# VH-VL binders against f9uss8: the designs that were tried, part 2

Target 1, 221 residues: f9uss8
Amino acid sequence: MVLTDIEYLLSYLEAHHVPTIKKKRHTYLTYHGLAEHYTYVLKDGIIKNSIILQDGREYNLSYIAKPDVISLLRDEVSRSTDQPFNVRIESEYATFYQVNRVAFWKYVNSTPELQNYVKNYYRKKLSENILRLQRMVMNGKKGAICAFIYSLVDLFGRKVNEGILIDFVVTNDDIAGFCGISSRSSVNRMLKELRTDGVITVKNHKFIIQDVSYLLDQIAN

## First folded at step 1 (VH-VL)

Design p10 (framework fv_pozelimab)
Fold by ESMFold2-Fast, scan of step 1:
Structure p10 (fold): chain C 221 residues (1-221), chain A 120 residues (1-120), chain B 107 residues (1-107)
Amino acid sequence: as target 1 above (221 residues)
Amino acid sequence: QVQLQESGPGLVKPSETLSLTCTVSGGSISSYYWTWIRQPPGKGLEWIGYIYYSGSTNYNPSLKSRATISVDTSKNQFSLKLSSVTAADTAVYYCARGKYYGSGLYFDYWGQGTLVTVSS
Amino acid sequence: AIQMTQSPSSLSASVGDRVTITCRASQGIRNDLGWYQQKPGKAPKLLIYAASSLQSGVPSRFAGRGSGTDFTLTISSLQPEDFATYYCLQDYNYPWTFGQGTKVEIK
């Protein structure tokens, strides 16, 4: 059968014996601003991307839970080699291909399948960022939390008797970071309101969404 | 204080549809899990189902084919219809409010109950 | 469905006695358990939520303990108004299921 774009990349890297690195839960693969010469490709595991804001707060950008390139913001000729994001491991372990940046772009430039992957990658990331920005500026803090919880359905959602289980533990600090909310206590208050309204429940530190329509109403205008 | 009050017929004939209404006063119906629970004479409690005010329902599988719960937010009421009744459906029927306490859902307000007898 | 079994089915006790009622789940339900009191001819009343948390307005003589499959309700000094049937309820999984009830009679 025909490989998907990411499957093609993974097969290519494996065939060329590209080195891998394995990191454990809550350690960092790399840091925002660290000078590195690598493009990382997630082979397995779950990670979180974040940046540090001017006031020192960490703003969380995304979870990645399927194989993918972590970032393509670094070009092949840039004199600046600093990494654009903090990358923290969220699964018990995560494994990455560690590809020299110049070599990565040489592979892309020589391979139509990888050029297609890169075009689709940028289109996907641009669309995701526009949608995230639109939801964040339109919906206020509670709407941002609702949008964030709903976004977890695609990554971690499983149907159970009580509703949709988000099969991943997300801390209130991480939610605050995803939503641009200054304190854990504000997140706690808003989550308590959602629980009181019967929108979500929590079992084993994991969310169960009981009223998807309510979440969508908070996101939709 | 929130109060719930059941209303409906005291007697229903076999094969007919039982219709009960619960009226909520002292609070809005526009939240919470509005629930029906029954108790056959001398027996224990059985959960029938609930409706969230937005229309989402869940039912006890043993009753799902016959039970329908609906909500009317303009009247602050919710209702149970149970079709094809038999003598086994004779019970006191309670309406109750389900509210989250932490991660769990608990029934903090109950109606007084209404006895429904199924006989010819 | 999760089966909830209460023991004893009934007990007789004197005012001032310590009374203990048990509830067992057929599978692990964590702390997703409530205790309800039903007086003769009345609707049930929530006493305990999340296995061990006392509902507002409920006397402190009522206490819940347990997690997983084994739970207890204790009344530390039985009062005349405590004559009732007590039910446990799990909300861990659908359908929500009650125990059969434990009748507490004043001796």
Scores: ipSAE 0.000, ipTM 0.426, lowest interface PAE 17.7, mean pLDDT 84

Design p11 (framework fv_pozelimab)
Fold by ESMFold2-Fast, scan of step 1:
Structure p11 (fold): chain C 221 residues (1-221), chain A 119 residues (1-119), chain B 107 residues (1-107)
Amino acid sequence: as target 1 above (221 residues)
Amino acid sequence: QVQLQESGPGLVKPSETLSLTCTVSGGSISSYYWTWIRQPPGKGLEWIGYIYYSGSTNYNPSLKSRATISVDTSKNQFSLKLSSVTAADTAVYYCARDYLDYYYGMDVWGQGTLVTVSS
Amino acid sequence: AIQMTQSPSSLSASVGDRVTITCRASQDISNDLGWYQQKPGKAPKLLIYAASSLQSGVPSRFAGRGSGTDFTLTISSLQPEDFATYYCLQDYDYPLTFGQGTKVEIK
C-alpha cells in the first residue's frame, strides 16, 4: 500500500482494537527472563533495551525512539516465553500495543503486508547488529564511544548552527553500558578529550557533534 | 556555590528501614551523579551507591539487596532507604556530588548525619 | 571488588616536613584515583582527581603521582592545617572503594 510498513502495522492493530498500555519514565515494561504472553509494539515514546549483569551493571543493547515492534526473537507457537531483554521507558511516557504473541503471528501469517514488515524487520535488525558487533569488537574504547555517538544521529540528530544536536540526554552510565566499558571515569576522560579536540560540545546536557568526520575516522570499516 | 544537607532520624531500631534525604541548594540537581557514603565510628569510608539525576542507579553489592536511592528533581533532593538495619549500620552518612565531566571526583559533600541503630 | 591498601596507616610529622603517602590497587586502575582529606568531625574534601590533577582551591604543596597500581600523595611542606586523615579512592570500577586511610599526626 501507500503506507509505510510500520504505518500499516499500527493501522492494523488499531482497527483490531488491540489494547494499549502507558508507562512512565524509568519504569520497566518487561524484564530479561520474565515469562511473557505478549508482543509489544511501541506506539509513542522512547525506550531502552538492556541486560542487567550479575554485578548490577547495565549492558545496553539499543534505544527505540520511533514506532516499532520491540522484539521478534521469541517463537511463534508456545503461549509463554522468556523476554530476551529488559525494556525501560526513557521518555516522560511511552505507549505500547499489547498483542497476544500467538495472535500476532496469526495476523502476520494471514496478511501479506505484515509478512513484508516482518521480513524487513529481521533484515534491518540483523544488519544493525552486525554493524554494532563490528564497531564494538574491532575498535578500542575510544572507537566504541565514537561509533555509539555517531549512531545517535539517526535516532535523535537535528541540524543546528553549531553542528548536529543529539536531542536526547544520554548519561555517561548509559554510554558505558552501550560500549562495554566498566569504568565511568574512562567514559568521562574520553568525552573530555573529544570536547577538548572540538569534536563534540555539550549544551543543556545534550551533545552537539561539531566534527562528524573525526567520529567516522575513529570507526573501523 | 552548591551546598548539600543530610536530614533524617538519628536513631533507628534494628530490623526497621533507615531513611535519609539530601537537599541540594545553590544549584540544580541536573547533570550530576549523586552519591551516598557512610563511615562507622572510628572506621573508614564505604561507598553505598549513586543515582544520576535521570534516575539511573548503581549500588555496592554488599548493600544492593537492602539499599534504594531515589531522586526528586522538583524538590532538588535525593534520598537513601536502607532496609533491615542492624547495629553494623551505625555510621555517619554523607551525601556527595560527583561532577559528571569536568572533575573526576566527589567535589561537594554534605556535613554528614550520624545514624545510630539501637533499641 | 578492587582492594585499595594505604601505607603507612599512620605517621607523625612536624610542620615543614615532606610527607609521602602510598596507595596500592589490587589491579590496574589506570589513573582513576582520587585523594581526599578528612579532618576530625568533618566531611572529606577532594584534593586530587585523576591521580595527579589538583582540585581548584587546593594548595600547590599537595601533589599526586602514579598510574596503574601504585600511587602516591606528597605534601611538600606540611602546615598545621594538614594534620588529618587521608583516603585514596578508586573510581575505575564499581563498587567504588576507598583505602583504609592514613592518619597524619603532629609529632
Scores: ipSAE 0.006, ipTM 0.448, lowest interface PAE 11.9, mean pLDDT 83

Design p2 (framework fv_pozelimab)
Fold by ESMFold2-Fast, scan of step 1:
Structure p2 (fold): chain C 221 residues (1-221), chain A 121 residues (1-121), chain B 107 residues (1-107)
Amino acid sequence: as target 1 above (221 residues)
Amino acid sequence: QVQLQESGPGLVKPSETLSLTCTVSGGSISSYYWTWIRQPPGKGLEWIGYIYYSGSTNYNPSLKSRATISVDTSKNQFSLKLSSVTAADTAVYYCAREYYDSSGYDLFDYWGQGTLVTVSS
Amino acid sequence: AIQMTQSPSSLSASVGDRVTITCRASQGIRNDLGWYQQKPGKAPKLLIYAASSLQSGVPSRFAGRGSGTDFTLTISSLQPEDFATYYCLQDYNYPWTFGQGTKVEIK
């Protein structure tokens, strides 16, 4: 039986009875700037990472919808450092392993499989951030919304008769936060235009993408 | 506070272009959507299209090939041109402000008095 | 385009009566519905937005209800100034579409 790097980590955490914490929808696991000793590993559920901008707006960075380490941006050595992101629960419940940060890094440094996981983790996160920056800079507000909707296909997409269902409720506030758009009203306006153009529709509060080519064309320009 | 007033010819010949202007007073044209709506005598209301003060437009598909809306922020005005008119275009034409609240609901909160345009030879 | 159908097309009522007007959408529009009042020779005036939210300055005798496809406007105690034509409008998707109107006439 061969385990993936993340499955290896999860197996280790279970075998050693690492404490878990369970959090309810729309509560926060941790906050940007909070001094804590912990590295969190998502066991089950869906979360959203964000930061608060200087003007008080929340800027959304990513959804995580499968088991993974939430962040590895904090140093390996200091006993306590500030958390880099707000982490909000988006599923009904989410469960996390709560690992002492120094102990986490000692385990990683003694395990070749987990050293490889960390290298792959940083590579993946850097690549995702570069792609997000590229889309946001080049395509304006409508392009940013189209790029964001398309990015949801990988996480939540499934084929239905009408097109690709995004099987997750995304609010206009969340879209505004992911796209750096200052108001819910601006997002609502652009979404109404996409519905009018036959690009998307909404069923049971979830998007259905009817014209994937349109979204891709908006991203390319 | 905000008032809108339509102006333009009350009579247009078939096949010509209908041209109307809406003047906004008591407030800035900036940061809002501005809309044209028409009503044929004795009938209901039909949305024509909007313009955002920056120049972005959207039109009713039934009129898109003939309708053009433009804005002049220096004069606090926006205008409608409708080409190739027929008797079916005879209507009272209203200009309106399209406001959306912070929750994303669209409201026509201020309207002009309306101007009757008759298409006749 | 989303079709909006009102019923009745007209009704006769007396001052003090309770009046109910209905509006049906050809597809689900959530609560993206407004009600507008038009008096003869005048521009329409916004009464209700978001299906049930009363516009500032509009008397509390006006009430909207509904979501999805079926909506109602109720006037709990009709006043002389309420004799007018009422229109529903969906703001769910462009083009914006109005119902055909309901004329409230004096009995």
Scores: ipSAE 0.005, ipTM 0.475, lowest interface PAE 13.3, mean pLDDT 84

Design p3 (framework fv_pozelimab)
Fold by ESMFold2-Fast, scan of step 1:
Structure p3 (fold): chain C 221 residues (1-221), chain A 119 residues (1-119), chain B 107 residues (1-107)
Amino acid sequence: as target 1 above (221 residues)
Amino acid sequence: QVQLQESGPGLVKPSETLSLTCTVSGGSISSYYWTWIRQPPGKGLEWIGYIYYSGSTNYNPSLKSRATISVDTSKNQFSLKLSSVTAADTAVYYCARGLEWLSYYFDYWGQGTLVTVSS
Amino acid sequence: AIQMTQSPSSLSASVGDRVTITCRASQGIRNDLGWYQQKPGKAPKLLIYAASSLQSGVPSRFAGRGSGTDFTLTISSLQPEDFATYYCLQDYNYPWTFGQGTKVEIK
């Protein structure tokens, strides 16, 4: 009955007949550095944000699996119109509202509900990024992997008899990119340690978390 | 069914650059590791390097200074350039598709192309 | 670089025989090992990954075992199409390295 901030945004964009685009799995919506004047809002689907580092490695920033603005880092006044991230589709299809950047900020500036959404968006993203940074610095590589796996519970977690199924296929390369680990073999080694210790298991290429307490202990602050 | 096909010159002169292309058909080049492996006549297999479809590469250190792997997603192709070749680079060159689950493995291979380095 | 040593370098066997090939890593590689079959004039074919996981479409007579440094590939009842050279590959650390190969020849 009560609209959330994001539900208000979606209803606003629909009421104003904002165009949508649909993209298929493993195509890119946009690229880091592309000069483009759109703000994208995910309507449905799953995407991954990343940048390519100087040495060619992919640094992964987030999965987005629920409707949300993909990024609000570009303002309406900035001389730079470059997109901040690569955006790759991870679900079979993803659908986006494609909003002119200047028009998006006009909507926000004229609508108290959207201003509230934007304030909450920035607070949420800043908080998430600080926690991620803290966990990467404090917990080492194994702790980073444990924190990453646990972070997937909110997006893809389902209770099953054996524990919590992460109902999404995540590759070791993606894990390396999310955790800032330069060696794919290091990721593989640490995942096998977790499997051997009974912390996680794998069925149909998906993780099942069997010992949630172990993961939480590894990522305590 | 996914198929890989190598193409390039069968004869390269010493000191020149070897250039090979692998064409992928029956499937998308996205979401996989695309690798080059070579085999000198009568000898074993040697891993050269890979490219992840996003552009990220890894090379055998013994070849890193001479080898470049690139991908062209619009043509569903990836390529190998190996500079400053010598007779030691004479080999059958294979392209292959790599997956990563539990361990890294190569599930589809091209038929191989023989490259001879001589004058 | 991790050195992979196969034993024997060659063996002679008859159809119906049980054949065992071993692969030893110069350091621990957990179960990051694959087995590949190569017939003369053809590309290698994946048989087993992660030391013991049978690739889809590969006959059940092929089995892999081992962890750490010592690995085996077993063919429980050799068929005419199994005469080939077999290679192990470690994917634990870069560079990925193959064993020198084991040639299975007709007796």
Scores: ipSAE 0.000, ipTM 0.421, lowest interface PAE 17.5, mean pLDDT 84

Design p4 (framework fv_pozelimab)
Fold by ESMFold2-Fast, scan of step 1:
Structure p4 (fold): chain C 221 residues (1-221), chain A 119 residues (1-119), chain B 107 residues (1-107)
Amino acid sequence: as target 1 above (221 residues)
Amino acid sequence: QVQLQESGPGLVKPSETLSLTCTVSGGSISSYYWTWIRQPPGKGLEWIGYIYYSGSTNYNPSLKSRATISVDTSKNQFSLKLSSVTAADTAVYYCARDEYSYGDYFDYWGQGTLVTVSS
Amino acid sequence: AIQMTQSPSSLSASVGDRVTITCRASQGIRNDLGWYQQKPGKAPKLLIYAASSLQSGVPSRFAGRGSGTDFTLTISSLQPEDFATYYCLQDYNYPWTFGQGTKVEIK
């Protein structure tokens, strides 16, 4: 049996008896700017990463719905550094390994498999962020919304008779925050157009994607 | 580089329908919202409505019963019809592009066309 | 509908002056506000979007500030080409509404 990089990390943390913590829905694990000495690894649950903009608005960066390290942006040496993101729990509960940051980097530096995980982690996160930025800049607000909705397929998508159900409630405020859209009425207008064009529908506060090709065309162009 | 040009009759009789066309050049009409805005002589600006290139529209409630905006993607044009006009509809009419990457704002405007409603 | 009120309705200024125009919304509109310049006989031109973002090609002497209900456009050193009427526009909710305009006149 070959373990994936994340499976190797989880087994390593378990074998070394790293403590876990459990947090309830809509509480914060940590927040942007907090001085903190831990690296957190999501074991179970769904979280949302965000930052606070100059004007006080929350800009949403990502959902994480599968086990992964929350962030590796903090240095290896300083005892306490500021957390780069707000981390809010979006599932009923989320469970995290709570690793002393200096100890985490000791693990990485002593273990070739974990060094490989970190290398792949940075590549993955950089790629995801470049694609997000490219689509937002090149395709306007509608392209950003289409890219965001499509990104939910991998995390929450399941096939139903009407199309692809996004089995998670995403509010228009969250969409505005993910897409950098200042106007909730602009989000509402664009979602209405997607429904009118037969691209999406909404049932029980959840999206159903009826025309995935349309979303991809909006992202690509 | 994107240019908009209004065209249509400069004089319309009361009770008739005002009809204007905006021609877009230097860029595609697709994937944008397009809007009509008017300005009565010596007064401020009033938003009339918009159309998305797929045909979906929204109108100022004050004009909704009389206004119709349509789009012809093959000609790279969109149009405004305003029915049952009165002297109060005398204005310079502008077409504009709604650039919506960072808020809804009008980044390209036509030069405007004066429509006078008079017998 | 959201009412946008500008003050002053007109002002007289000289080249080199610092000019401040205020726009007030009847309810909170976040930062969903644009500023437009209109010269006599010409179409309006976008200066500022999202309350404080300067449109490409617009001189840096123009600056927008504010959020919620109170917004300000500042011209730090008025130039001859800046004598015009200025309009704010909220894009928070339909219908989109303009302020009544502020005319900046030669003193």
Scores: ipSAE 0.006, ipTM 0.459, lowest interface PAE 12.2, mean pLDDT 84

Design p5 (framework fv_pozelimab)
Fold by ESMFold2-Fast, scan of step 1:
Structure p5 (fold): chain C 221 residues (1-221), chain A 119 residues (1-119), chain B 107 residues (1-107)
Amino acid sequence: as target 1 above (221 residues)
Amino acid sequence: QVQLQESGPGLVKPSETLSLTCTVSGGSISSYYWTWIRQPPGKGLEWIGYIYYSGSTNYNPSLKSRATISVDTSKNQFSLKLSSVTAADTAVYYCARHYGDYEWYFDLWGQGTLVTVSS
Amino acid sequence: AIQMTQSPSSLSASVGDRVTITCRASQGIRNDLGWYQQKPGKAPKLLIYAASSLQSGVPSRFAGRGSGTDFTLTISSLQPEDFATYYCLQDYNYPWTFGQGTKVEIK
């Protein structure tokens, strides 16, 4: 009966025959700074958002693993059309609705359900970003890694006998990029410490969190 | 070639603090983890704890209340202090280097030093 | 703490024999297991890491197998210099724990 706000958006876009685009693993949907007139909506798949730092390193912002709008940072009227970040495909394929930006905002302005979606979207993204900033300011490298691993529970977490399985392969390079750590070997050492301390295990290249309390203790304050 | 050498008194009185130093030669102490391992006469090996060259430590819970490991990068040395010793602490004490970013093995060992706890 | 149980505690063998030593972990440790050789009066020496990877300079007659909870060290065609005590070590979880040791003695 009652659709969630994102389900409503997806059904709306499908009913209006909005074009889709399909992209393969480790290709880019768009790039930070690219001038485009599209708003992208993830229909299926997993993506990673990132920016390039001044020293050339990639800083990872988020994974998106459920249908959602990729970004609403560009306004409906301005001729400024630069994409705010890189979007890389992490699943085998990802499928997107490719919506003209002006047309997207026309849909929103014409539909109370979509207006509510947009309000909730901005509120959620602002809250998530404030939490991310708090964790980065309060925690050193080990705390950042612990906070990052814990953040994966909501996206990929699944209860198993050994603990909470993170049902997605996250590379040490990706972890380094999410945590602002310049060295893959530093990430390896800290992950090894977490394994030897019984905080996490690894099975089929995926993390299992055994001691959630330890991760939370590293994040608090 | 990198070599490790333990030094310290061979005899310690009960209730006193056992103090040992490991000197690293032929290479830098930096960028490695360093560990202490002991072996009572005729018995097996027991891991005591490790230190990263930056000062971060971890200890065997059985010894955590008594053991302190420290590092002096300027002297290329790290040390172990074990307080309130008893006859049960009589052992050969080894220092060793951890190798590997992911695997963690003890690839270099000192020759070991026998510490006897006796009055 | 993960308990490492070695068997046998000791064995007697002759030069040329095939020797097998076992090590069992009280819980799954994947392949985070090393094997060390210790001769009387000497420091232990790394033979095998990651359960099956031979350390540089170690003779090919030494071989490690296993994953999870059950591990073996095999010495094919035992040599005179192989009479020693052998220890397994898990580095999967804190504290790191050694097996009790297996003494390989001359027959």
Scores: ipSAE 0.000, ipTM 0.421, lowest interface PAE 18.3, mean pLDDT 84

Design p6 (framework fv_pozelimab)
Fold by ESMFold2-Fast, scan of step 1:
Structure p6 (fold): chain C 221 residues (1-221), chain A 121 residues (1-121), chain B 107 residues (1-107)
Amino acid sequence: as target 1 above (221 residues)
Amino acid sequence: QVQLQESGPGLVKPSETLSLTCTVSGGSISSYYWTWIRQPPGKGLEWIGYIYYSGSTNYNPSLKSRATISVDTSKNQFSLKLSSVTAADTAVYYCARGPYYYGSGSYLDYWGQGTLVTVSS
Amino acid sequence: AIQMTQSPSSLSASVGDRVTITCRASQGIRNDLGWYQQKPGKAPKLLIYAASSLQSGVPSRFAGRGSGTDFTLTISSLQPEDFATYYCLQDYNYPWTFGQGTKVEIK
């Protein structure tokens, strides 16, 4: 293993006294379509990236629960461009470095370690999106829900006596938004089936995965 | 200035779980990595693992199956649990701050005074 | 895991002496090496980070050099307070690994 790129980025931002902004639960850091000249880097907390579809439905793209750049999709050289995602705070507070976008890309272009971070970032995000697309296409709605719940293990999973606790409250609306399911009632029905089959249980509104093998079997190879 | 102080029982019986807490004062635990290191009597230093204040952990593979590090930001504390202890786990245990980040600026800049844990019946 | 080997394991020196301690990594670690001083009964203290950068408050008689696999810590004029055990630590890759230590004792 090599130097972790994100740790290098955080060190650079801190050493250069980049300003931070702190936001509270269920407020928005930024919105899809907002004209801003900033690149945001999560320092601490949990956030959700989403877009609003033309019919008003929220489509959820990711949770980010570890330090990372929120998005690098915007043009390097423009003074202002529209933000690609809504960013909502999911933890009690979240803190972000607020970096001028043109300055960010100037730093990247002058720093080999940051260039490496950007290459790895794009590779990782492209890979994650391809896997998400595969799971949506191959697995149907129930498979998409199973894949989503399993994906939460890496972010929020904790081993407990009953199985794997997902130590974060995920609403049926958020699940519908992550899985591209238009109906909250459809999500609720499928979750009830998983509970009835002993695959998951719910304690204090958090999932406990009791049958990991079942979830994996529902996910296409 | 930032100070770290270890606390926990000085004696643990074989097969039981060792539990230690590090209390941070003079600075916030809500940044940096927070690290545990041990030193058996008369021997060198061994890295146990770290926790980033947000909950991300990394452990020495030799201890990964037995070690758990947790953080309590409300108490400004982080803790180590080491299960199934044997006489080989007898050591002075240190908590330390750092790194803030990996790379040319990463380092362990503040250390607790250490607490001796003896594993004996 | 990356093995860190220090030489010598111990040395005896007099006040005013130039002391050199070496640390060798089993593979390349760039400049991701720190030097720590530990006095009997006390916690280690950071002396040098990034192989050659002097920590704030550390006397200028301490100097680090090296990159890749071979590193040295030099004390240009040993003082009474410098009698201690010195450790190198690589933080290039996990698990982080310390050298076995070099004890600097009075002659």
Scores: ipSAE 0.000, ipTM 0.393, lowest interface PAE 21.9, mean pLDDT 83

Design p7 (framework fv_pozelimab)
Fold by ESMFold2-Fast, scan of step 1:
Structure p7 (fold): chain C 221 residues (1-221), chain A 121 residues (1-121), chain B 107 residues (1-107)
Amino acid sequence: as target 1 above (221 residues)
Amino acid sequence: QVQLQESGPGLVKPSETLSLTCTVSGGSISSYYWTWIRQPPGKGLEWIGYIYYSGSTNYNPSLKSRATISVDTSKNQFSLKLSSVTAADTAVYYCARVEYEYDSSGYFDYWGQGTLVTVSS
Amino acid sequence: AIQMTQSPSSLSASVGDRVTITCRASQGIRNDLGWYQQKPGKAPKLLIYAASSLQSGVPSRFAGRGSGTDFTLTISSLQPEDFATYYCLQDYNYPWTFGQGTKVEIK
């Protein structure tokens, strides 16, 4: 039997009796800037990463909706590190392996399969962040919203008769936070334009993308 | 009540391949690492390598070019092949299970009784 | 590779004696060290894991101490069944390496 990289990690953590922690919707696992001794691995659930800007606004960085390591930004040498972002639970419950950070890196350094996981992780996250940076410097807030909606296809997309259902409720406040837009009114206006143009519709508080090519054209410029 | 039992020929000719099997009973092979250790007569212990039940392996660099460990989950067995043997490979070969504690070392909690392999013409 | 050196290589002691065996790693291994007992003609048996944790079923006269590079195994009151060779093992880095062994002979 062959396991995917993440399945190998999860089974490794279970075999090593790593404890788990379970958190409920809209509680925080960690906070931006808080000293942290653990590496967290999402076992089940959906989370949102964010930071607090100098003016007190929350800027949203990503959703994680499949098992993955939350962050690997600090090395194995120091006994503590500041958390790079807030982690909020978005599903009814989320379960995490709570791994002592020094122990996590010991596991990695002693296991070739985990070393490969870490290399692939960094490549993936670097690539994703470069794409996010490119999209954030696009002209106009509408382009940022289109890029954000398209990013939800990989995480929550499901094919339905009407198009691609985003099977997760995303609030206008969350969209504003992901796109760096200061008002819900601006988000509402742009979403209305996309609905009027036949690009998206809303059913049971969830988006359905009717014209995915439109979103791609806004990103590909 | 996990038990491990080594099996294989007790005599191997120089340049041939040594083949040993470890049969696990009283427990599942799944979710554990399984390892081989050897001990030449009158000498100390030497770690050979491990296999995870998924098939992932790691070997002592001194033996990596000659050693192959495989697992058969349907038979609850794992095996060692060591190619191009010489008299220096004469040893008692042990199989063992690797267990872990959170934030601590792995340890070999169950061992086979060992099987002597003599490399001689 | 991490080299594990045990001291002494052999010792003789009487029943009831306190016996101490030392294991030194060539680099820091935290607490990733186990102690194993091997009686003549038998497979090794786990005594201590994580440098100081006593394996279930092992008599309380066995105790492990240490971290980093210096480790000890102590037998507080030696019994006739403790005649054996004792090995330390580090699993901090691959390859996993054993010490050369310490033979304990009862006088």
Scores: ipSAE 0.000, ipTM 0.445, lowest interface PAE 18.0, mean pLDDT 84

